# Ledger of designs, part 15: VHH binders against CLA biosynthesis isomerase (cla-dc)

Target 1, 281 residues: CLA biosynthesis isomerase (cla-dc), of Lactiplantibacillus plantarum (Lactobacillus plantarum) (p0dx41)
Amino acid sequence: MASFIASDQDVKNFLTAPSMNDQEGIGFAYATDEAVLKALIPAPLKLMAPVVCGYVVHMGKPTFSAPYLEESLFALVSYKDKMMGAYPINLLLHGPGAESGVIAGREGAGIPKKLADDIELRRNDNSATATVERHGKTLLNVSWTAGELNDPSIMKQFAGQLALGKEAEMNSFFYKYDIDQHEDGTNHFSNVQLVATQLRSLADQVEPGNLSIQLESTDDDPFGELKVLKPLGAAWFHFDTSVMFNTLKLDEVDAATTMPKLLTGRYDRSFFNPKAATYII

## First folded at step 4 (VHH)

Design bS7 (framework vhh_surovatamig_d1)
Fold by ESMFold2-Fast, scan of step 4:
Structure bS7 (fold): chain B 281 residues (1-281), chain A 129 residues (1-129)
Amino acid sequence: as target 1 above (281 residues)
Amino acid sequence: EVQLVESGGGLVQPGGSLRLSCAASGFTFSSYYMSWVRQAPGKGLEWVATISTGGGSTDYVDSVKGRFTISRDNAKKSLYLQMNSLRAEDTAVYYCARDTWTIKYEGSTYTVTKSFDYRGQGTLVTVSS
């Protein structure tokens, strides 16, 4: 029987590394405005290329929830010229396990997760499409067609991450913080920290292809700020296993310069202005 | 050319078991959800079971849940259907099918739409005394 008091075994199980097994969908990359993308990256991370990467995937067998669909747009960054990895700008989740994914990711790992109103992922033969809808807009519409990348020169960007039959490791960089409520009725940011969480994945499928992509923007999710200047490529992939592990605390950072770059990916406009409209979903 | 070749059908007594196999060629097998569909004499096609690309997710028609198990071996480009506790109603030609799929979620409810673009020649399963 379940209890509000977790057993010792429940606590041990809770502390095992989360896995997003049987993960499949479309990964993609496109060129964007360098100055715009660079401005979104909080120090001490450095932008490596004027490229937005993204994915729309189905998490078929997560260890912590029912299945769900997930979207992300992320940048490729470096830390102190020795660590490289992804800096997620946004994640939107939808489906039976989505609420659990948002709660766990935001609380435990500082991941910028929100709920989408709808995510659809389709594959028919050698083509696939995905759409992400939130607050009255189709924020993302992406298509993959098997074949050559739009720009074959970017193939090296997929080479390590999608190596078939071998475990690949990558870093994801997140900022964690506390919000403290004070006696005078104001809130304060504290303990703002840059962390790297490592991801170990085993890909059993990767199919390169041509990318078609369209973005729309809302004030809550301003995807249109990351303009599509040139589609670079896409791939259909499947990870048999994908495990988050080994969180490294890298740096304590200044809240005043960092927090403005973290809030839009985590909160809607109603949090920033008590006069702002609240969406009915 | 895309080819799917089924085997393992035959005559079996009610309550018996059979294992169907499907050998795939001419496409990247590991890139597709794969399904078993069946057609009873004089009836239309009925979807039976689906398996995801890596084998981590499976789905079944209610009438076979707990009795049938779908599996795959991507290295061998093979799909399998283990059929236990067979009933007269399971009598049909069984087809290996290459699946296309749509996953759409609405809150706590999800819809998976299945469509089949290629099918094998079929293997006959007859369940009778």
Scores: ipSAE 0.013, ipTM 0.358, lowest interface PAE 8.3, mean pLDDT 86

Design bS8 (framework vhh_surovatamig_d1)
Fold by ESMFold2-Fast, scan of step 4:
Structure bS8 (fold): chain B 281 residues (1-281), chain A 129 residues (1-129)
Amino acid sequence: as target 1 above (281 residues)
Amino acid sequence: EVQLVESGGGLVQPGGSLRLSCAASGFTFSSYYMSWVRQAPGKGLEWVATISTGGGSTDYVDSVKGRFTISRDNAKKSLYLQMNSLRAEDTAVYYCAKGTTEWTIKYSGTYTVESFDYRGQGTLVTVSS
């Protein structure tokens, strides 16, 4: 049997960079309200465009878990006008490896991960759909139909991120923090910091197409706040490899202005409401 | 005009290994999930394994889980089945099968029902001493 004491080889293996290999699904982008999206982005990150990007994918061969399905909505941001990348607003996971993915991502990288009640990804020839369900609502319903983007004028910029047979590197920006319990019965935030994790992906399939998208809200996952003003496009893609390979500590940030923008993507409303003194079974 | 050509079958002893190949033509291979199905002597067709369009999802009949691996190469328009730890019960004609135009990945108490609308001529695998 295994031991509670890991071997030297187990520790060495644990420190190997995580990969989300054989990643397949729908990527998409739509225009949203600039003021709303801009308000969600914590300083010192700056919003680059009034566009929400997203995906619903199957992680077929992660190195740290069994397979799982994952959804994300993210913004495109810059740091100090030099470094550009994604700022994930949410991630929802479902499937055999989902719990491991949530634990590893939240503990190791500050990623805003929660478990969905269900995620479905379906392809029928030249069309595909994905749905994400949580707490009684279909939060996201997207479809892709092979062909032209909704806005063909953005084809060069949209397709450039998914170039076939070429390694693409992207920064993902996250905020990490500690929560400290105090004797007076309150919690305090400490060590609030901006980090960038670098991703390297190799796409071996990219099929552009038309996007249809519908969002629903719950108080736990207010997707409807990111209104769809204009679908821009979608693609069906497959990444042979996708590796998180480097983490950079960028900046220490003010907790009072930053933490309000981090909590909804990580915690449900039960964390913010008074609790009953009696446990209910 | 869909064509599927299987190869790689043969005689092998129990515990041995074989790798089956399938060459596809007449359709956009990368747009379809693909399956292996088999027919043992005197029995009906049995689904064995399925792989999604880009290879990100695979599924297997319980009797072969951990022993068989399905894979694909979209650039070569080829499907493969690596068969390890072969048993007498694996003796069958193995067919490469083009999936229908629909596949689904869902883990919430629902299993994907795989189907096919075309299969090749088959390759015989005999596991015998």
Scores: ipSAE 0.016, ipTM 0.409, lowest interface PAE 6.5, mean pLDDT 85

Design bS9 (framework vhh_surovatamig_d1)
Fold by ESMFold2-Fast, scan of step 4:
Structure bS9 (fold): chain B 281 residues (1-281), chain A 125 residues (1-125)
Amino acid sequence: as target 1 above (281 residues)
Amino acid sequence: EVQLVESGGGLVQPGGSLRLSCAASGFTFSSYYMSWVRQAPGKGLEWVATISTGGGSTDYVDSVKGRFTISRDNAKKSLYLQMNSLRAEDTAVYYCAREWTIKYGTSEYYGMDVRGQGTLVTVSS
């Protein structure tokens, strides 16, 4: 029988690196407005290309929860022109393990996670679809059809980076911060810092294909700001393992210039305006 | 089940030679283009060499042309890489890879299926 006092073994288990094993779904990329995307990237990170990447996946065997579905839109960025990786703009989660995923990711890793009202991912032979619903809108609707990328000219670069059945390491960049309540009834940001979390993944399936994508916006999740100018391509993939194994503290950053770019991905409008409406479906 | 098992790596002095082998099973080996790829410490994967299904066509990255020779034995389901005049820059884990293709209309797309643990080659004095 469990206790409010964790055992020594429970504490050791809690501190084990989290894994998102048996992960599969649709990955995709599209071209967007460079000035808009660049403005969303907090210094000292630099945008590498006017491209939004994304995924909708099922986490079949996370080490910290029951299975869940997850969506993300992210940019490809560099730090000091040497370290490259993903900068996630949003993550939405749904399913039995989703609440645990949001809590663990936000508290432990500074990941911009919220709960979706619904996420659906379906594959039938050589076609797949995914939809993400939140607060009365289908924020994202994607489909993948096996075969040719929308822009075949990028296939040489894409194929050159495909390595099935081998572990690859990649960086995801996040900003961590504290929010402190003060005697005067205000909150203050402190300890705002850029970190890179390193991910070690083993892909055993990647199937390129054609992308169809539609975005809708709400004030809580303004996906339409990341306008689809040109679909580039999609793939169905499966990761046998995906482990977050190392966090590097890179830089302390100015709260005033950084925090405005972090809040929409982490909080709904009710946090900024108590009169803002919320929806339950 | 597709299996690729690399062997033949080791420590060698600059200017030395090594021969790498890859044993394939679980698929029709003679039906696939095969490649060698490598990963140097702190670097991404680099394609090294490719050989056609019958061995009649080969291609190499510029840095190894004239030094490395890729070959295959379809009867033994084996792929080889003969490495001569080795340089410190050749230090890497070497992987055997099966090429995969997606055909759509007249377009053909390629990727690498890298299943094995690789074999470490260290070139040092």
Scores: ipSAE 0.000, ipTM 0.294, lowest interface PAE 12.4, mean pLDDT 85

Design bV1 (framework vhh_vobarilizumab_d1)
Fold by ESMFold2-Fast, scan of step 4:
Structure bV1 (fold): chain B 281 residues (1-281), chain A 125 residues (1-125)
Amino acid sequence: as target 1 above (281 residues)
Amino acid sequence: EVQLVESGGGLVQPGGSLRLSCAASGFTVSSNYMAWYRQAPGKGRELVAGIYSGGSTSYADSVKGRFTISRDNAKNTLYLQMNSLRPEDTAVYYCARGDTWYIKYSGDYEPFDYWGQGTLVTVSS
């Protein structure tokens, strides 16, 4: 009985809280240039440390799609010196559920998602690798080997936050906006707002280890701007559950100063210069 | 230099036994998932048995109860003890360091990063 008109029950089901259960892969952190990273963070968010965090994970049981692989690079930020969390700079998705993941994340949550040409994630017992390919480049190549972090001194900063079998709550900060076309044919940004999406995750596996990482850039995905100055560490993890359970509207923000920092993570260069060749393969 | 060297293959009568060995160099067997695969003439590769770093093992239904995978950590060597051999066990047997977890959405993905050269087992009267 499928129809272009959704039933009342289908609409109610559509509006249930999304989850990314059975999430597994590599999380990592490295030190980067503070001035460069700070410049990418839109006000009123403030950068907390000159560190890029990232992950390459498999979403095994998302509620809104078939499974998919996802990569992200994010900064650690604060809002008004009281609320802390992640500010995702990019997300790239690949796999059977990837297209639906991009649509759901961009329309529903303001998440900067694009499709990768390929993402590989593999583990051989106590070692694992992940690669992310887009537009003829391996944008990200990471390896994890079980054991000590590259910088053991940072372990104490994270040890209390990674308790196995206990729920942890984290904030992810996103900017939502509308694009509308006026009667004169020009497009305008409106309703530009900062939100905090709150995630509740239950980790049943966290294995610290040594990080090896390499980045490449394209104009569409300028990962090399986030230079690897020093690898800090990595972990293999599994979240049994990860639920996006609440979204807080925090602030209305100025479009002119904010939008330049949001577009590269959401659009390829063809949107900014339709005469430019954006693919270099 | 990473190397896997298999030995112990040969001709054996139905119902007989053989022990295959796989000597590893350039990495530590006890820290990695190790597996035995086989390929019969005109057929694809089949996973026979695997052993995890923690010592737990897995077996294909076709060999369960007859084959035993083990390792000697001091010798950095993997073994496959094959009992009650049948003509259908005739194959080239490969030692491999392989993925214990992977996602394959790309056709280019290979779940093994190192293979031995193989050792032939022939079960015939």
Scores: ipSAE 0.353, ipTM 0.668, lowest interface PAE 1.8, mean pLDDT 88

Design bV10 (framework vhh_vobarilizumab_d1)
Fold by ESMFold2-Fast, scan of step 4:
Structure bV10 (fold): chain B 281 residues (1-281), chain A 124 residues (1-124)
Amino acid sequence: as target 1 above (281 residues)
Amino acid sequence: EVQLVESGGGLVQPGGSLRLSCAASGFTVSSNYMAWYRQAPGKGRELVAGISSGGSTSYADSVKGRFTISRDNAKNTLYLQMNSLRPEDTAVYYCARTWTIKYGDTSVTSFDYWGQGTLVTVSS
């Protein structure tokens, strides 16, 4: 019989840096429309290339939950021409640990996480497939076949991001904000800030290969906005360890120009129009 | 513009067969969970059969072994093959585009688009 009062040891454990150990799956990249992708990136971040990166991975040994599957589409961005990293446009989670992953990521790090209705990741020998289902659509369908990248000219940039046998540090950029309800009952955005979460990862497996990819859209998850103009490549990878060890507060930003670019990745259409809500009878 | 148009309903004798079609426009059938529902006079809506984007199928106990749900991706069309029809199968049949929620080993289904329906009458 537990207590609503956490022990001192439980509080210390809660404050320990989270790890997503034994992480594996498909990473991929494809070319998209530059103007479309650029428009999605909130200032002061700058788009580095007209490329959407993504992954579908299994988190085998997270320190805060049971295992879960996660999908992300992200852009490659820079901050002040010095710091480079990923800007996640979406993240969808599914599996036994998914709810804990959503709660921890949204509350602790401002990560745009939602629950998928299903995520499937399957590997058979030298081929793998992943699908992400939400709201009656297969939003993402990817396959990896071991071998040459679709575009071999990007091999050095693509494979070089996952240094085998050495710890690598990577930045992911997120926007954190508060929603304050005032005495008149209205809600307002405040403390809108750009942060960089820093991951330290140890990759022990990276297998390049050919990418096949299909996207579908819903109003809740408009993946089709990020059109696949050209598949660039995919890889199967495994991280032995991946620790979120630091968060840097970088900049305070204007809510009016920033918030429109953050809401679709965090909320479904029912948050904007209750009549758009899907329900079960 | 999202549209679902059912066809293939009609009068059939007990033990007979009928094939329903649902032509979809404005989205792709193969990328969605699709379902057939029916509503008999004076009764509520009942889920008859479903097919996921991945191709897995589910059936109501009352139709299991008699009905088969399928799709033709090239024609963007959903089908319901109905065999060994019974008078109790008499209903208006609706095509629906739905999504699923999974909780552990349980899948729960809701819908977001409906067709106009097609009447199936099983009578001698």
Scores: ipSAE 0.000, ipTM 0.089, lowest interface PAE 22.3, mean pLDDT 84

Design bV11 (framework vhh_vobarilizumab_d1)
Fold by ESMFold2-Fast, scan of step 4:
Structure bV11 (fold): chain B 281 residues (1-281), chain A 123 residues (1-123)
Amino acid sequence: as target 1 above (281 residues)
Amino acid sequence: EVQLVESGGGLVQPGGSLRLSCAASGFTFSSYYMAWYRQAPGKGRELVAGISSGGSTSYADSVKGRFTISRDNAKNTLYLQMNSLRPEDTAVYYCAKVTRWEYKYSGTEFDYWGQGTLVTVSS
């Protein structure tokens, strides 16, 4: 039966490349305040455009867990003008595999994951909606209606990554760190570093459409800071396969300037202020 | 705020006809699959008829050839034409906005149901 000592085969299985196969949902983009978004991006990453991208998806066949729903808001960034990709600001997960997804992503890849109280994703013919609820607020409410993008010019930005039947490779940038406790009981950040994880995906369905989006804020998840100035577009998509591979260590960074930009995506206000409210939902 | 308001129910004799209407608001009606369900006293809800955004229809075996579902996207209205009514058609009839793809691990399978309209078929 099972043991606290993993077999050699269990260890080998654990170390295989994680995949999020049979992934589908709504992807979207909207214009936001450039100064606000730029301030959230830790050096040495550079913001490429005053645009927030996001998704609400169902992970149908992850290799590391039962299925789950996931939301993310991310920026498009560059590193040293050579490497381009996504910088996730937040991820919220819900469903049978969500706890495993949070643990694996935070430990293995430095991904800013929390649990949502509820995520709903629905499609009826040529229309779809998604909502994300946490701590008494509907943080995100998005709708997709098949057809033309709100701003058709954005299609040029995504043409290569949305090609049906073509494998596409993308970078996601994360910051990893250690927390060390010293003799006086205080915690200190160490080994703060920028990494890039590559993702290889095969899209078998991409349907562009019109975006409607609304954000609400809590102190734990301040989505309203990323104001919706202009919806740009949305798409319903399905990835048959999506494989994470080749994590690159890129740079060591200054903790004092970097860590303030990482904590809200990973922790609730009770970690920073003992009097901050948390919710039982 | 999604609202579905049914009307057209009433008392009718066996063999008679009724036309139910459902006025929809708060969403892009033309993009959604719509359905009529019914619930007789002390029984569960059953699908009566459905219609896609493109106009494809489906019917329960018990009502095929007697009932016709249709939609008017300009008026945001769903209809159910009921002919050759039988005592066993007596039920509360509900308009529903139904999701073809749904991922939710807590809660209901359907987005929204209306308040219902009572249809009584008796002599």
Scores: ipSAE 0.040, ipTM 0.492, lowest interface PAE 4.8, mean pLDDT 87

Design bV12 (framework vhh_vobarilizumab_d1)
Fold by ESMFold2-Fast, scan of step 4:
Structure bV12 (fold): chain B 281 residues (1-281), chain A 124 residues (1-124)
Amino acid sequence: as target 1 above (281 residues)
Amino acid sequence: EVQLVESGGGLVQPGGSLRLSCAASGFTVSSNYMAWYRQAPGKGRELVAGITTGGSTSYADSVKGRFTISRDNAKNTLYLQMNSLRPEDTAVYYCARGDTWYIKYSGTYEFDYWGQGTLVTVSS
């Protein structure tokens, strides 16, 4: 019988590193405005290139939930000129496991996760499309067609993390924080810190191709701020395994400088004004 | 142009096993969503198992843990391994090529080509 008191074995199982196994979909990259993208990156992270990377994937066998679809836009960043990795700007989730994914990622790892109203991922022969819908807009519409990248010169950079049959490691950088209620009727930020979580993935399918991409914007999810200046390329991929492990606490950071860059990816406009309009979709 | 040819059906006792094959020509099985459907006499077709371009698999609740869908890309062939067969598994089994592979959790899949069907009878 289930109990509100977890067994010792349940606690041990809960502390096992999460895996997003059987992950499949479209990965892509496009050039954007350097000044705009650079402004979104909280110190001490530094932007490496004026490029937005992204994906729309299906998580077929997550260890913590039923399957779900996930979208992300992220930047490539460095820390102290030694560590390199992804800085996720947003993640949107949809499907049977999506609520569990949002709760686990936000509570445990500081990941900027929200629920989409719909995510669709399609492939037919050598073409594929993905759409992400939230609050009445198609925020992202991407297509992939097997063949050359839009910019073939970036193939070497693209291929490094997508080599078939090779285990690849990368860092994902997140900011974690606490929100404390105070008796004056305000909330205060505390313990604002930069962490790196390491990811280990094994690709068993990678197909490069041409990218078409369209962004729409809402105040809750301002994707249009990250303008598409030039599509660079896309790939259809499948990861047999993808394990998130080993969290490193890197720096404590100033809340006043950092928090303005974290809130839009985690909260909707109603959090910034309790009198704001409510969406019921 | 596109053709799907099924084989491996037959009569089997309850608790037995069968492996169905679907040989494809005119396209590559790894390039499309592929599925197995079944139709019992007097009933509509139901999805039994599916496999995406990347190899992710899905199963109907009635067959989970008993059936396994797979493919051999070199042989361009789709398989359905059926274990612990029950009388209620008796049906004509069809392989199908998806004209659109997609994941939409409200959703049904769309298919543009179907095999001829192979009869599986589970009876003593």
Scores: ipSAE 0.012, ipTM 0.343, lowest interface PAE 8.7, mean pLDDT 86

Design bV13 (framework vhh_vobarilizumab_d1)
Fold by ESMFold2-Fast, scan of step 4:
Structure bV13 (fold): chain B 281 residues (1-281), chain A 125 residues (1-125)
Amino acid sequence: as target 1 above (281 residues)
Amino acid sequence: EVQLVESGGGLVQPGGSLRLSCAASGFTVSSNYMAWYRQAPGKGRELVAGISSGGSTSYADSVKGRFTISRDNAKNTLYLQMNSLRPEDTAVYYCARGDTWYFKYSGDKTPFDYWGQGTLVTVSS
């Protein structure tokens, strides 16, 4: 029978690096307002270009859960002009494995994950679409059509990460923190840390194409703040394997200047508006 | 014009093997969800195996471990390798193109819109 005490073998299995194998979908990029995007990036990370990248993918064989769909918007950033990688602004998940993905990602890696109300990804021959719905809005609607990128100059940004048949490594930057409850009934942030988690992926399919994209906002998920000024391109891709490994602790950071930039991607507005003080019937 | 042409069916003894082929024209096999269905005498069509544009495969419980779906992108051809055949595998086998492949966990997936004419597999002594 199962026990509240895990076996030694279960603990060893739990400590195996998580993989998001059989991952496929639409990746895309568009130009946005530089000042707006730059303001969202916590120091000491630096924005590399006024470009939002994103994806909507299906995780077919995660090692930690049933399958699920995932959306992300992220920026391309550098650390100390030496390390480069992604800074995720949001992730939304939906499907049988989505709750496990949210719990594991938030608890273990500091990833800004929430549950979507619905995600759809479909492909018909040389065209594909994806939609992401949450709290009564279609936050993201993206289309890919096989062919040339809207702007072919961005192809170099994908060359290393989406090279066919070769393992590619990339950094994802996250902020990890503790929330400590104090005797006076307040919470305090502590141990706010910049970390890089490395990702190793093997792409066996990459098909560039034309991007069409529309964003809508809610107060919980203000996607419209990242306004689409110019679509740059999209690709349909498939990763046979994609493994998260090797967390590098990079810097301790100031909570007061950092935490305001982390909360909207992790919490809904109900966390910021206590009903006891604001709703009287 | 979309066309699918199956071949490779025939008579085989229980425990034997067959490889079915489906030659596609008018579209690219690697860009679409593709599937094998079968219809036994007096029964409706049932899904046997599927393969997504990204290469993810799925199988009916009755054939798991015995059948393998694959494709040759250069030949634009879909295959079904059938091992350890049983009398209950006797059916007309159809290849199908899914015009829309869905990843969605609310509601049903879109049905297949293009079918081949079928190839008969008979497993008997």
Scores: ipSAE 0.294, ipTM 0.729, lowest interface PAE 1.8, mean pLDDT 86

Design bV14 (framework vhh_vobarilizumab_d1)
Fold by ESMFold2-Fast, scan of step 4:
Structure bV14 (fold): chain B 281 residues (1-281), chain A 125 residues (1-125)
Amino acid sequence: as target 1 above (281 residues)
Amino acid sequence: EVQLVESGGGLVQPGGSLRLSCAASGFTVSSNYMAWYRQAPGKGRELVAGISSGGSTSYADSVKGRFTISRDNAKNTLYLQMNSLRPEDTAVYYCARGDTWYVEYSGTKTPFDYWGQGTLVTVSS
């Protein structure tokens, strides 16, 4: 009974705000090389601290797909010294809903999403582990043990983000762009724009703990560039609700300086192979 | 409806080997995250090994290189091959089913399915 022509009600449903409800997993932070991390942040965003944040989570009840697992590494950034939030460097997804998550995030929000070959997230009482595998490597191996953070001082800095039973809002910054193919067979970037999408989450469980983390690198996913200099801490969390809403267009930006910082998070090295066959119509 | 039945435990000398089996019924092993847990005398429950629906495997550091988790989809059975056994491997071993990628949540959340008291493995003289 389905048709290639969507009903008016289907269009209305499609346009509702996407939610990633019943979300749980490990969130973590570690110190990295400031110069390296700063170089990855496209203007006009500014790096706030030489810290990589990340998560490995299970999305239990997304409104746009079946459940899936997701990993992200992100930086903490500011825009015009007023707006603060996350700048995702990568996202990898796996599981039944993963392909829908990649399509929705890349097409709708400019999110740098790719598919992992496997993501595991497991918890047993007061300990949890997560692994992310892609193209023959375990890119990320993280463990959480309930208790004190590796650096207890970081809890004071981020204490408000761990508040139970209170809705928390955060900005996520993304770059959206078009790729236009011209008559000569070359592609060109256009309409390169910085946007901020807001996320509203309601945490019903947050358990701080000790972080153990290991990164491995591939050319497609160079996690090793974001060296672990010092683990800072981790938490096991559960969000009852997590809703993406309100996308703000902030700035049109220069393609030449911005696009080199966006491609690795969105495309694999096969896109950069100068000897690949060219498809010509 | 859903049942997990462990077998293959016993007494073994240090350096020996055992293979544990977990016969599943009422669901398909290949469609779920499956795990082996153990509980040693006087200790809390510990995740030993896991296998995802996609076939990716994971191990506790204490057993990595010595234990191998596998499944036979045709027999709907999960296995744990335990080699180079040590006295500290002495525990009751439980087969567990996860309905998602995370294997167990706190006792107030999603539980694992267990059958009976598990299977006892004793590594000693």
Scores: ipSAE 0.007, ipTM 0.176, lowest interface PAE 9.1, mean pLDDT 84

